VH-VL binders against o27280. Designs and how they scored, part 53

Target 1, 266 residues: o27280
Amino acid sequence: MDSMNVPEVLEIKRIVEESESVKTFIFSWDFRREVRPGQFVMVWDFRDEKPMSVSLIDPVRSEIGISIRRVGEFTDRVHGLSEGDLLGIRGPYGRGFELMGRDILLVGGGIGMAPLAALADEATARGMRVDALVAARTADELLFLDRLEAAGVNISTCTDDGSCGFKGFAHERLLTLEENHDMAAVCGPEPMMFQVMRILDERDVPAQLSLERYMKCAVGICGQCCLDDTGFRVCAEGPVFWSQELSRVREFGRYRRDPAGRRVPW

## First folded at step 1 (VH-VL)

Design z12 (framework fv_azirkitug)
Fold by ESMFold2-Fast, scan of step 1:
Structure z12 (fold): chain C 266 residues (1-266), chain A 120 residues (1-120), chain B 107 residues (1-107)
Amino acid sequence: as target 1 above (266 residues)
Amino acid sequence: EVQLVESGGGLVQPGGSLKLSCAASGFTFSGSAMYWVRQASGKGLEWVARIRSKANSYATYYADAVKGRFTISRDDSKNMVYLQMNSLKTEDTAVYYCTREGYDDWFDPWGQGTLVTVSS
Amino acid sequence: ETVVTQSPATLSLSPGERATLSCRASQSVSSYLHWFQQKPGQAPRLLIHDASNRATRVPARFSGSGSGTDFTLTISSLEPEDFATYFCQQYSSYPLTFGQGTKLEIK
């Protein structure tokens, strides 16, 4: 019995509506169980259990936040909950981000801003200079802008429709941004992360990328978390990987795997 | 598990009114934007109206063809979305479908529709 | 308004053949494009979401590709049940717009 492997039933203390499809659920947390940005927890609604990235880590208030995008039956049910309702939380699991240097770049797409928001808090608390490129389809789907601004983060936005910031994709916007960062952290759709990684590699900026797609094996019982060429398991070795590690994976950015392990194009 | 059940269609004379209802189940209704889409017999799909969630102040959007005549609304306590149709025209004759925002991990997000016939 | 145009209007093929359906947007919609199948008397069924992601329980013979303004739906080997009308829809901008449909009919 490890405490990480037993769900703790926690009361939803507060819910923040981030967008039409994203809510942050805030819980009291005992920080004797440390949580780091980039780690995830298993969220249990007493019927099904799903992995979710931690988006808020606040030891001063003794709170964690978990941001959940509405994408299916489980997340639909969780979104229907109210303050005072109960959820089971197991974890944390996985390798978190490592901070390095003085100047960092965050590149987030959609819900990928969730673990990056927690990282931004830690980086700014350490006195680092933080630039964030926040990408979404439209202005109303950009996440955590107010929180990032309050933390002192320098924000660039891009939207596919041009409703806020640069009109285009994250990697296109990145090409117009300054090159002087000691490290980058990237989280979002895998095709976006692949394109961003290539640009950062060309600029010789070490990057850490979070692969949320493979977190189904957090309990360690399935092979579906394996990355193609290297045999890495996201729940054991990830979800955060350095760009050097991912450059050796044929699967990254090209195709994904379904629950049966079959290749599915992006 | 996701189900959308439309009702309220029928025959109405030009200039008349109808109120369509859509009963939703199997997902978090209060957090979802909802749409009405219509299809005339043998023709393509046409978006009619959208209503956002409470987090976005229940903002509403309408196709130009129905703006000023149709009103979309919702009741989160009943998991219902509505379409109030006033000053109906013969060109409003169509099957009206209720559908949910987005399509991640979705099965079929569309109900079977309700037929509205505007005819003298 | 973003106009979405499908081609061809009608495609006549035999079972076992490959079908390729095109959808073009008047301005970039990024990957915010869905494909639907509709059979007579039935509601539309989602096939492909976000340009290239096959929906749950949709057969592997269906695939989507493209980004920006040019999109393709491919059916690698037609089955009898695949003869239907196919619609693409963009959701990058409002109003939401649908193509006029491509009717796939048996030769």
Scores: ipSAE 0.000, ipTM 0.362, lowest interface PAE 19.6, mean pLDDT 81

Design z13 (framework fv_azirkitug)
Fold by ESMFold2-Fast, scan of step 1:
Structure z13 (fold): chain C 266 residues (1-266), chain A 123 residues (1-123), chain B 107 residues (1-107)
Amino acid sequence: as target 1 above (266 residues)
Amino acid sequence: EVQLVESGGGLVQPGGSLKLSCAASGFTFSGSAMYWVRQASGKGLEWVARIRSKANSYATYYADAVKGRFTISRDDSKNMVYLQMNSLKTEDTAVYYCTRPEDYYDSSGLDYWGQGTLVTVSS
Amino acid sequence: ETVVTQSPATLSLSPGERATLSCRASQSVSSYLHWFQQKPGQAPRLLIHDASNRATRVPARFSGSGSGTDFTLTISSLEPEDFATYFCQQYSSYPLTFGQGTKLEIK
């Protein structure tokens, strides 16, 4: 627990199945090492280390939670673990969300709801009015609806296939929602975030957006975490950025880069 | 170890009011959410209301059947949770249980129950 | 709301027999499902949490299985004290919902 740069081996206290593909892993945490919504930790299974956003911050119970989607070899191995098993955790890293005003809109897509669920808890504890637009491809991929409801959040849903709530994309649903919020926080697929950001900019709503795709290096130890045009390193200066910062990035919402650095359309 | 003791039930006329109390012991009450669940004679269980801990701003949630009529509250200094029931209907006749999850993410659900207190709403 | 349906409503068996009780949810609840036992005049008792995990001090003859929408509670060899009403409960979404119960009675 001495240094954030040295992984601490922690026991998995509880595992919660959020969906068929997502689990939340809960660990005891010493809150002398502060954790804020929007920050991430490096999770080490004693073979590989990957960045994961913190999805639960509970100082009353002295616990943090990390929500992990099963998408590859590392996450498949972690999903195979049981309560009582050990993982290495180091961090937290990155810039967390900032809260301002009285009213906040959360817009989350898929696993992007994980850091927003932690933010919802903090915003609610501060007495803010919290509206959440939860988006996914199908109803089975909507995450944290019961947790958001338990926090007192006003929830709207949309699914691409119409299996729950509005049939369509997050930005299409947003156009039908109330225009007045003091700020917004957005996390999900980059094309979704780009469209949402444009609508919020037109409404003069300042927004913070979380770019998790570039969390390949912890603590800025290499330059591969950079964004086009700005030189921002997601692992050091993000993953959370204000919409004003992202509006100048030609790459945001338009294309991404493969491992060779080539531009690939979304 | 964990004890939950309900009180305040009784006979009341339709349109009347009752306040139920639940005294908790054997766990850190201030860090736990608290629930009320009811059961009519010979019938199934029905969730009524929930109140979260101080860390979650005492956020409350209600079943649609009681929303606007019932109020859940707590007093952490006394380890008490309450259910204020107004505009009572004959359909509210049930044994009311005070229950607790260990917490939302503990995966324990409603793992401790009191013995219940009977509320009868009739003429 | 997620509707939870139990079957059968009543199951009549003899001591020593195996009991299998079913619980179905109208939409996926993953593994967020509990099983409770209730005897007449008593509060419910947690038997199985999170679909398949036996609660403390619950006898080994009780087991739970299933995920998503289909769940089962199995009692491998009935004891006289097992004749009671059993309820399942989902906690994947609010409002929290319970099945109507399965009454296990002696033949």
Scores: ipSAE 0.000, ipTM 0.386, lowest interface PAE 12.9, mean pLDDT 82

Design z14 (framework fv_azirkitug)
Fold by ESMFold2-Fast, scan of step 1:
Structure z14 (fold): chain C 266 residues (1-266), chain A 119 residues (1-119), chain B 107 residues (1-107)
Amino acid sequence: as target 1 above (266 residues)
Amino acid sequence: EVQLVESGGGLVQPGGSLKLSCAASGFTFSGSAMYWVRQASGKGLEWVARIRSKANSYATYYADAVKGRFTISRDDSKNMVYLQMNSLKTEDTAVYYCARWDEGYFDLWGQGTLVTVSS
Amino acid sequence: ETVVTQSPATLSLSPGERATLSCRASQSVSSYLHWFQQKPGQAPRLLIHDASNRATRVPARFSGSGSGTDFTLTISSLEPEDFATYFCQQYSSYPLTFGQGTKLEIK
């Protein structure tokens, strides 16, 4: 519909500080326009527009939440806003996560826990048992632990420096977790997602992975809509992909593109 | 035979402490998640605490009623699970069961041990 | 927290009669609901797991049905040993929660 592509100016109802670098902005939302975990919206501060994953979907309170990490000029300006200030929001866009079976493993790294927090809420409401592996560099960068605990999620933590939970990387921690899940959902740094995907594939666990860098492709902004040797169009299919699709992509987890379009190792 | 045997219950004053033990035998204990579930006289069952296996880094989870006061732990070398109960209240009076959780349900229970908190 | 409520609190029947026990969840638990039998002075015994699956060596007269928020335990023809307290328990979300119990007593 045409109305889907027009930004709606919404008032910031609440702001939750998730960490020193991450805030969740909460807005009233009309759920006649359905939003699913794994989808994103375009956030407009009246100067620039950026894609942001939806991290809270609450039809009972008629609210959505958008979690934003401070990484540049746009996000710095948005972080300076207060309750009552206005932002433009259009969407949702992209393909969301699909749920199947009775239990799900969530593997999130850093801000990648944002879309997975929304998925945890839906999985719990659907009656699934949810296990979450929450990974970060340090304890202070672990996100949504209180929210996941309140939702009844079984939480395992992993930090590179050992300041909380397992000392090591997400894929190393995953090797110590039980192997039986009907599905998994993964979101975080691409090298982490690649390693996690390989382990889940060996365990025959179907997984969906969310590729943040392809959110612009889903709305037709990015010119790189084809993943290396697979030939499919990311703009029509992303940002969430099944592991079966990504296992055939030579570029996934190994290379990124610089401004000139050249492959650069992670 | 496959069994769980609780011990350590008894009479204690409000504000006191008790440590419950549960001895497992007849199965591979180290691979199992272990739970404590309590039941007050004539009342329903109430989950108290859980500890996962070594594969899940012994992750613990507690009921709100006991959080901060009770600590669940295990010793796989002895096939034991424990419940350290501090700052006991009269409301903690119950039969405490040790239970094994296997792929979605409690399939093995101990006989229970009575904890009475009274002056 | 998902609250689980059982009804009736007490059900008085005679051997040979059919018993129907209800369990309602405050939010959807899909099929992640178990039924336990408990006799005085004994630990609970698993009867039905995942709404409708009879546990090992549980008599065929016991059956479970339902999904979402409404569940039923049926005993098709009561035997004397069936007079006990029955609990339902959800495992869709943590904390794990049990119903208050239905006491099945001899009329």
Scores: ipSAE 0.005, ipTM 0.391, lowest interface PAE 16.4, mean pLDDT 83

Design z15 (framework fv_azirkitug)
Fold by ESMFold2-Fast, scan of step 1:
Structure z15 (fold): chain C 266 residues (1-266), chain A 121 residues (1-121), chain B 107 residues (1-107)
Amino acid sequence: as target 1 above (266 residues)
Amino acid sequence: EVQLVESGGGLVQPGGSLKLSCAASGFTFSGSAMYWVRQASGKGLEWVARIRSKANSYATYYADAVKGRFTISRDDSKNMVYLQMNSLKTEDTAVYYCTRSDYEPGYMDVWGQGTLVTVSS
Amino acid sequence: ETVVTQSPATLSLSPGERATLSCRASQSVSSYLHWFQQKPGQAPRLLIHDASNRATRVPARFSGSGSGTDFTLTISSLEPEDFATYFCQQYSSYPLTFGQGTKLEIK
């Protein structure tokens, strides 16, 4: 089994408050274990373990960052920790983003901006032109705007309530933006990603989408995350997929799987 | 049987108002997106408005031709969708259909019989 | 907006013949195109969704093909009930747009 790793116990070096519900936990990292944007790690609080996307990759400072939204018992416990406290980290796991061309569009919703923030850093370091569409319910929930601005990213925002930028959803804002990108990367709620993917397909912009639900396939048994409607097993290659791999998957953006494997509407 | 039934059409003068209703039965109405699509005599179909389900915050979308004049709304407790039409123009004359999708956008698998709106002096 | 154009405007055929109806989009819509059938005095009926998938209870003689900008609806052997107007519709971008229709009539 190539999946036999033990968690490394790391000290929380710094905590960044991204919003009322999101914190980024910074750790010293030995980059002999390569980490790429789009990959995730398993975070262990010595009681439970959950997958979290890597949101900061900084080889110069020898640091990684992991952004965590408070949504349940595990994340609430982790949010209660302080600098100097310990967490177990395993990984990285999964397929990261691939960069191509000169111009990239990033479309992120909520915590989906976490892996895209790390990707923005890599894309700008490669000399790419980066446009980011950052979406959230309200202005207070927009994430990583300061980091993206510091990296030289061209930022567009949209909020459901109109409190910052365009009033509306990510795909509605995208319809008013130029079609001129060599590729796109998309991460956020699955219904948002589905709408964005179809627009990018029409514009003939190849897109990579990061699907949170497929992170479990990289670290465990998975028969429920088949990407096509014929039942072929492709889940081990997640969480990042090209839009062509998601086309004709009727489940994408419409249904998810519960723990029993049943289809559940979004 | 899954069914949609429109009502409220009729003759109205330019600049007038009219409210269309659509009654749904035989499916879980609250989980579906609802659309209004119109068809002028002898012409093709034209999408007018869309309202999403409660899970999508009842988000509304309009064709440019009707934006600012028409309002789509729904009442899930009554299984009803509505189209409030203000500042009506002669070019709004058409049969108005309500349709649903509980799958992907534009997957209009159930349609009502249509209700005729005539805008004339 | 994406303009959808159908051809021919009218197609005259006899029962038993094959019908081929075309739909062209002004820009790529990938596979995000549906076909509807409408009989006089009736609401449209979904026939084909996502370019090539038959909707529920649609007879096997109906098939769709194409991707990008060029799409085809084929009826392999016409039955009397198939003489109707057929519309294609793209849903790749808003606003949703329909073709002007192809009227299939008895020769």
Scores: ipSAE 0.000, ipTM 0.392, lowest interface PAE 17.6, mean pLDDT 83

Design z16 (framework fv_azirkitug)
Fold by ESMFold2-Fast, scan of step 1:
Structure z16 (fold): chain C 266 residues (1-266), chain A 120 residues (1-120), chain B 107 residues (1-107)
Amino acid sequence: as target 1 above (266 residues)
Amino acid sequence: EVQLVESGGGLVQPGGSLKLSCAASGFTFSDYAMYWVRQASGKGLEWVARIRSKAYGGTTYYADAVKGRFTISRDDSKNMVYLQMNSLKTEDTAVYYCTRDEYFGSGDYWGQGTLVTVSS
Amino acid sequence: ETVVTQSPATLSLSPGERATLSCRASQSVSSNLHWFQQKPGQAPRLLIHGASTRATRVPARFSGSGSGTDFTLTISSLEPEDFATYFCQQYNNYPYTFGQGTKLEIK
């Protein structure tokens, strides 16, 4: 048996409040189990289990961080926990981001900045030039700006309501940025990722996109992880995909599925 | 099993025209950008033209040496990509390869090639 | 256009030896460089994409490195089937350009 398939009960060492709706939970971690930016873990509160992206990877302190947004009953319960409380953690799972070249563009929307914050740390440590476009509905939902600044990242912001930075959507802001990058990494709402991918493809910038919406089954045995006509399973084959792979998925950016499996437009 | 089969090559006089075809099978052709690369005898590879998928507008790109003379096109209903070559010059003599574009300008699968000879 | 130059033009080695092939661009192409192998009478085969990522079904003895203007393809221990011509290609700028090739031949 692989230890990654058995939940380990870990003590919450520290909690960082990222915003009114987002907290990062820090745990001691044995780095004999490799963790890469873009991977996720299953978080178990002894009632329900949910996939969460790893947002901090710190081998020097022997810590990992998991950032969780309050969006429902499970996350409300987890947000009510304190330092010293226990959570079950299993993983990591999924393929992480690959780094290549000298410069990278990160495009994150809302909680999608969580896995990109971990990637920014690694890219900066490797001496890469990192440009981050951080997008959210409002200024209060922009995440990790202080951490990105401390890492030496070149930051651009945009908000739908204009409360911080460029007023508009991520793809509209991206059109005003004409820098060539060796690669890009994108994580956020699917409509945002689709528009960003189209622009990056037109610029011939290879992009990796993280599709966290389908992470219902950590071991990849659940049909809910499948994408439309390609049969990709996000938790087994993702959550990170190259843009060329996603160009073959008719579902990406066009429609989503409700709990009954019906197509609904974005 | 991915296959690409080029056809349409042959002998043509300078100033003449020729249309190359590439038949694709074993993958969802309409999802991929396609391009042509040529190679003169005993020489290196030269990129000729690229056409994106319909989902990305079917946009076309050309090498400066062929721009205005060559036209790349596709017919997704037939799984075909074409290269219309006009005003042919002796320096266009080469084996022409059809390739599938998986990694941004790469050919992850190639056809066997079709020989074009431009000579008097 | 971005000129891509490969060296050496010909490399003579024996099976079991290490091969190191160089590719230099006239201006920075970041990591936007591919490596191809071509055997006589055959179409090219993709070996490495994005300067360092091995393509599907390419043996582990092949590795790519470099960024900017200087790139290297390394074959750690030559097998008989590795004696072929190798091309690098930049895709940072249109037109996409290939190097002139390095012919790896048996000593």
Scores: ipSAE 0.000, ipTM 0.385, lowest interface PAE 17.5, mean pLDDT 83

Design z17 (framework fv_azirkitug)
Fold by ESMFold2-Fast, scan of step 1:
Structure z17 (fold): chain C 266 residues (1-266), chain A 119 residues (1-119), chain B 107 residues (1-107)
Amino acid sequence: as target 1 above (266 residues)
Amino acid sequence: EVQLVESGGGLVQPGGSLKLSCAASGFTFSDYAMYWVRQASGKGLEWVARIRSKAYGGTTYYADAVKGRFTISRDDSKNMVYLQMNSLKTEDTAVYYCTRGYDELFDYWGQGTLVTVSS
Amino acid sequence: ETVVTQSPATLSLSPGERATLSCRASQSVSSNLHWFQQKPGQAPRLLIHGASTRATRVPARFSGSGSGTDFTLTISSLEPEDFATYFCQQYNNYPYTFGQGTKLEIK
């Protein structure tokens, strides 16, 4: 059995409060098990386990960070934990981001900035120029701005309500930004990612998009991890996909599926 | 018609505390983000803190120079915004202005209140 | 943070002359740039928002231009009341930052 399939009980070393609804939980990590930006882990609170993206990868301090938004019973329980408490961590799983070229555009919405923050650290460490478009509904949902700035990232912001930066959606803001990138990475709400992908495709910018909702299949094959018309299984092929692969998927950005497999609009 | 009036400035020793107040009138205060901006003698303007309206989450923002020491708050029932300043340093000496924002316009400013941090 | 740099630090001109003030951002701020006027002992006054839109009751002699990283404030024919310090401020990238100011003084 691979070590990645055995949960390891780890002590919460540090908790960073990113916002009212988001915390980053930091653990000591043995980097003989490689972790790449865009990969996720299963977090186990000794009752339930849920997939969470890795948001910090720090081999110098021998630490990983996992950013968790409070959205339900599991995440409410985890948010109630303190430094010194224990969580089970299994992984990493999934396909990470690939870096190419000299400059990269990151487009993140809400908690989607978590995997992109880890990617920004790697891209800057490789000497790439990094531009980040950070989008949210409101200013308090803009995440990792101080961390991105400290890493030397060129930051643009937008909020739906205009409370920080450009007033509008990520794709509207993107139309006003420089269009000469070697690649892009995108993570956020699926309707946002769909609109951003269309613009990047028109600009001939290769993009990788992270479909976090499909991470439920980390431990096995399930119907909810399949994309319409392609047969992709996220546990084997995702959560990160190239934009050209997603352009063939009828459902991307238009609808999701409930537990019964029925189409539900976004 | 729109009016912003700051008060609470004065002389304080390093390590001391002051609370600034800004009284607003002539507009629907609850619809606006409120900001504190400071200016040291002979220097440029520097954003200090911001508090958004309830409709935009009521979120706060602080410049790195003041994080952990200053707290911005508001009382919409009284049309007031406040800046609680703790652990004051000589570098905090400045005129502090209150300004309103709507879609980041910053169209009205108060007269300012002087804070001097000196031994 | 996005560094905003203004030039020149001081500009000496006579009434009736044209003034051109520059503002550069270290990274793109799109058109999300304000220009403010400040007279000694007074609070700043908003002149231009969105790089080129005049604020309410600002005289037509004031105009703004530019996008991305390079911006200009132009005063077509200086009046005596225009001799003041001018600041630019970007509101595109968090945290929002001001330039150091350009002092416009009588020659």
Scores: ipSAE 0.000, ipTM 0.362, lowest interface PAE 18.5, mean pLDDT 82

Design z18 (framework fv_azirkitug)
Fold by ESMFold2-Fast, scan of step 1:
Structure z18 (fold): chain C 266 residues (1-266), chain A 121 residues (1-121), chain B 107 residues (1-107)
Amino acid sequence: as target 1 above (266 residues)
Amino acid sequence: EVQLVESGGGLVQPGGSLKLSCAASGFTFSDYAMYWVRQASGKGLEWVARIRSKAYGGTTYYADAVKGRFTISRDDSKNMVYLQMNSLKTEDTAVYYCTRVDYGDEYFDYWGQGTLVTVSS
Amino acid sequence: ETVVTQSPATLSLSPGERATLSCRASQSVSSNLHWFQQKPGQAPRLLIHGASTRATRVPARFSGSGSGTDFTLTISSLEPEDFATYFCQQYNNYPYTFGQGTKLEIK
C-alpha cells in the first residue's frame, strides 16, 4: 500500500455552506501529491467511507475543498461536523479533466457543479474563455455562482421551476444557445448528461462527462466495470470519459447498476 | 406486467379541491419518474405535473396552467403517486392519466386508464 | 412555446390502404418527437419515440420519419384496429407540447 491508499486524518479548516443541502469542507493539502479537477478522494468518517469529487484546488493557500450533498446517513453525519473536527482523506483517484482549445462550455447539474467549479478555476488560470450553464431544481439549489463569477466565467442559469433564469432543464436551455466551443465538460444527473451529450455531438463539440458511479469502479468497490455496446472487456479508469467513449454505450443515460451489479433505471 | 390505476376523480364545484391517486405495480416504482397528463373531452393531451425518481430527490415540475394550485407527491413505500388539486376551475375538467416515463426520462411508455374530474356548478 | 400542428384533422381510408399523417413543429425539435395512438375511452398508447423508433409490441406496419420541424407517421397497410386518433408530442423544447390529433376513420 503506498501513501495514496492510506487515509490521512485531516482537520476541517473551514466549512462553506453552499446551500441548505451542500457544504464544502476545506483541508490543508500537501501539493507534492498533485490533485487535478475531475479527480475524487475517499472521505472516511471513522465508520464508513464514500467517494467525493474535489471542488476546490488552491496550491497558493495549500488547500483542497470537497463539496458534499446531504442525501443519506453518511453525508448527514459529515454535515454535523464543525471546523476543527477530523476526517480521513485518501487519494486522489481517477482521471481528471483534460483542457484543450481556447474556449470551454461547462454544463453542471446540482452537485455536479462541484468538480466543474475546480475546472473553471484551472481553465480561467490558463487564459481560456469559460461559459457555464448551471442547472438546478430551484434557485436556492444553484451552486457556485459566486465562485464562477469571481473567476470571470460567463454564467447562464436554468431551474426546473423557473425560479431563476430559464425555466426548464439544462438540455432545453442549451438548445436555445447556438454557440460552439472547442470543448465542453459536463457533470450532473446521468439523464441530464445524456441529453446534453446528444446536443453537443450534433454540434460537433467534443465533451468530457464525469460519471459519479464510476468513482467506485476506479477504487475497486464495484468490482468489474464493463460498458455494454462498446466492446469493453476491461474497465477503463474514470470518472471522466470523452463523449465518443459514451456515445456507443446503451447503458449511459438509461440505467445504473446497484451494488450487486443489477440494472436499475433512473 | 406494468399496471397504473388512477382513482379519486369526481364532480366538484369551482374553487373546490380533489386528490387523485395512482397505484403502480409490476416495476420498481421508486426508480421511475411519474407524470400526470390530462385530456379535456374531444381535445388533445396536456401534461400537468411531473415528479422524478428518488435518485433525483423526487423533484417536481408543473405546467404553468396549474402552478401554485396543484401539488404532485409520491409514496415509494406504497407505490403511489398523488395529485392534490386546489382552487379548481372549469378549465380543469378533463380525464387525468397517470403515466410512467422510461429509463432515459424521455417518453411516456405506460399509461393508466384515467380518472374523470368534472368541475361544474 | 413550440406549437405542434397535425394534418389532416381527419383522414378517411379503407382497411388495406396506406395512411400518412403529418406533424409540424413551429421550431426545431431535432428528433425528439413521439407518436401516440388513442382509441375512444382508452388511454394513449406509445407507438414511436425519437421520431423513428417503434415502441415495444408495436407492429412493423407503423413507421416514423423526419427531423427538425417536419415529421411523418406512416401505416403501410391499415388493419381495422388502427382506426383511432393519433397524437404527436415534442420533447425538445420546454414546455413540452402535443399536437391536436389526427382522427383516422373508416371510409
Scores: ipSAE 0.000, ipTM 0.374, lowest interface PAE 17.6, mean pLDDT 82

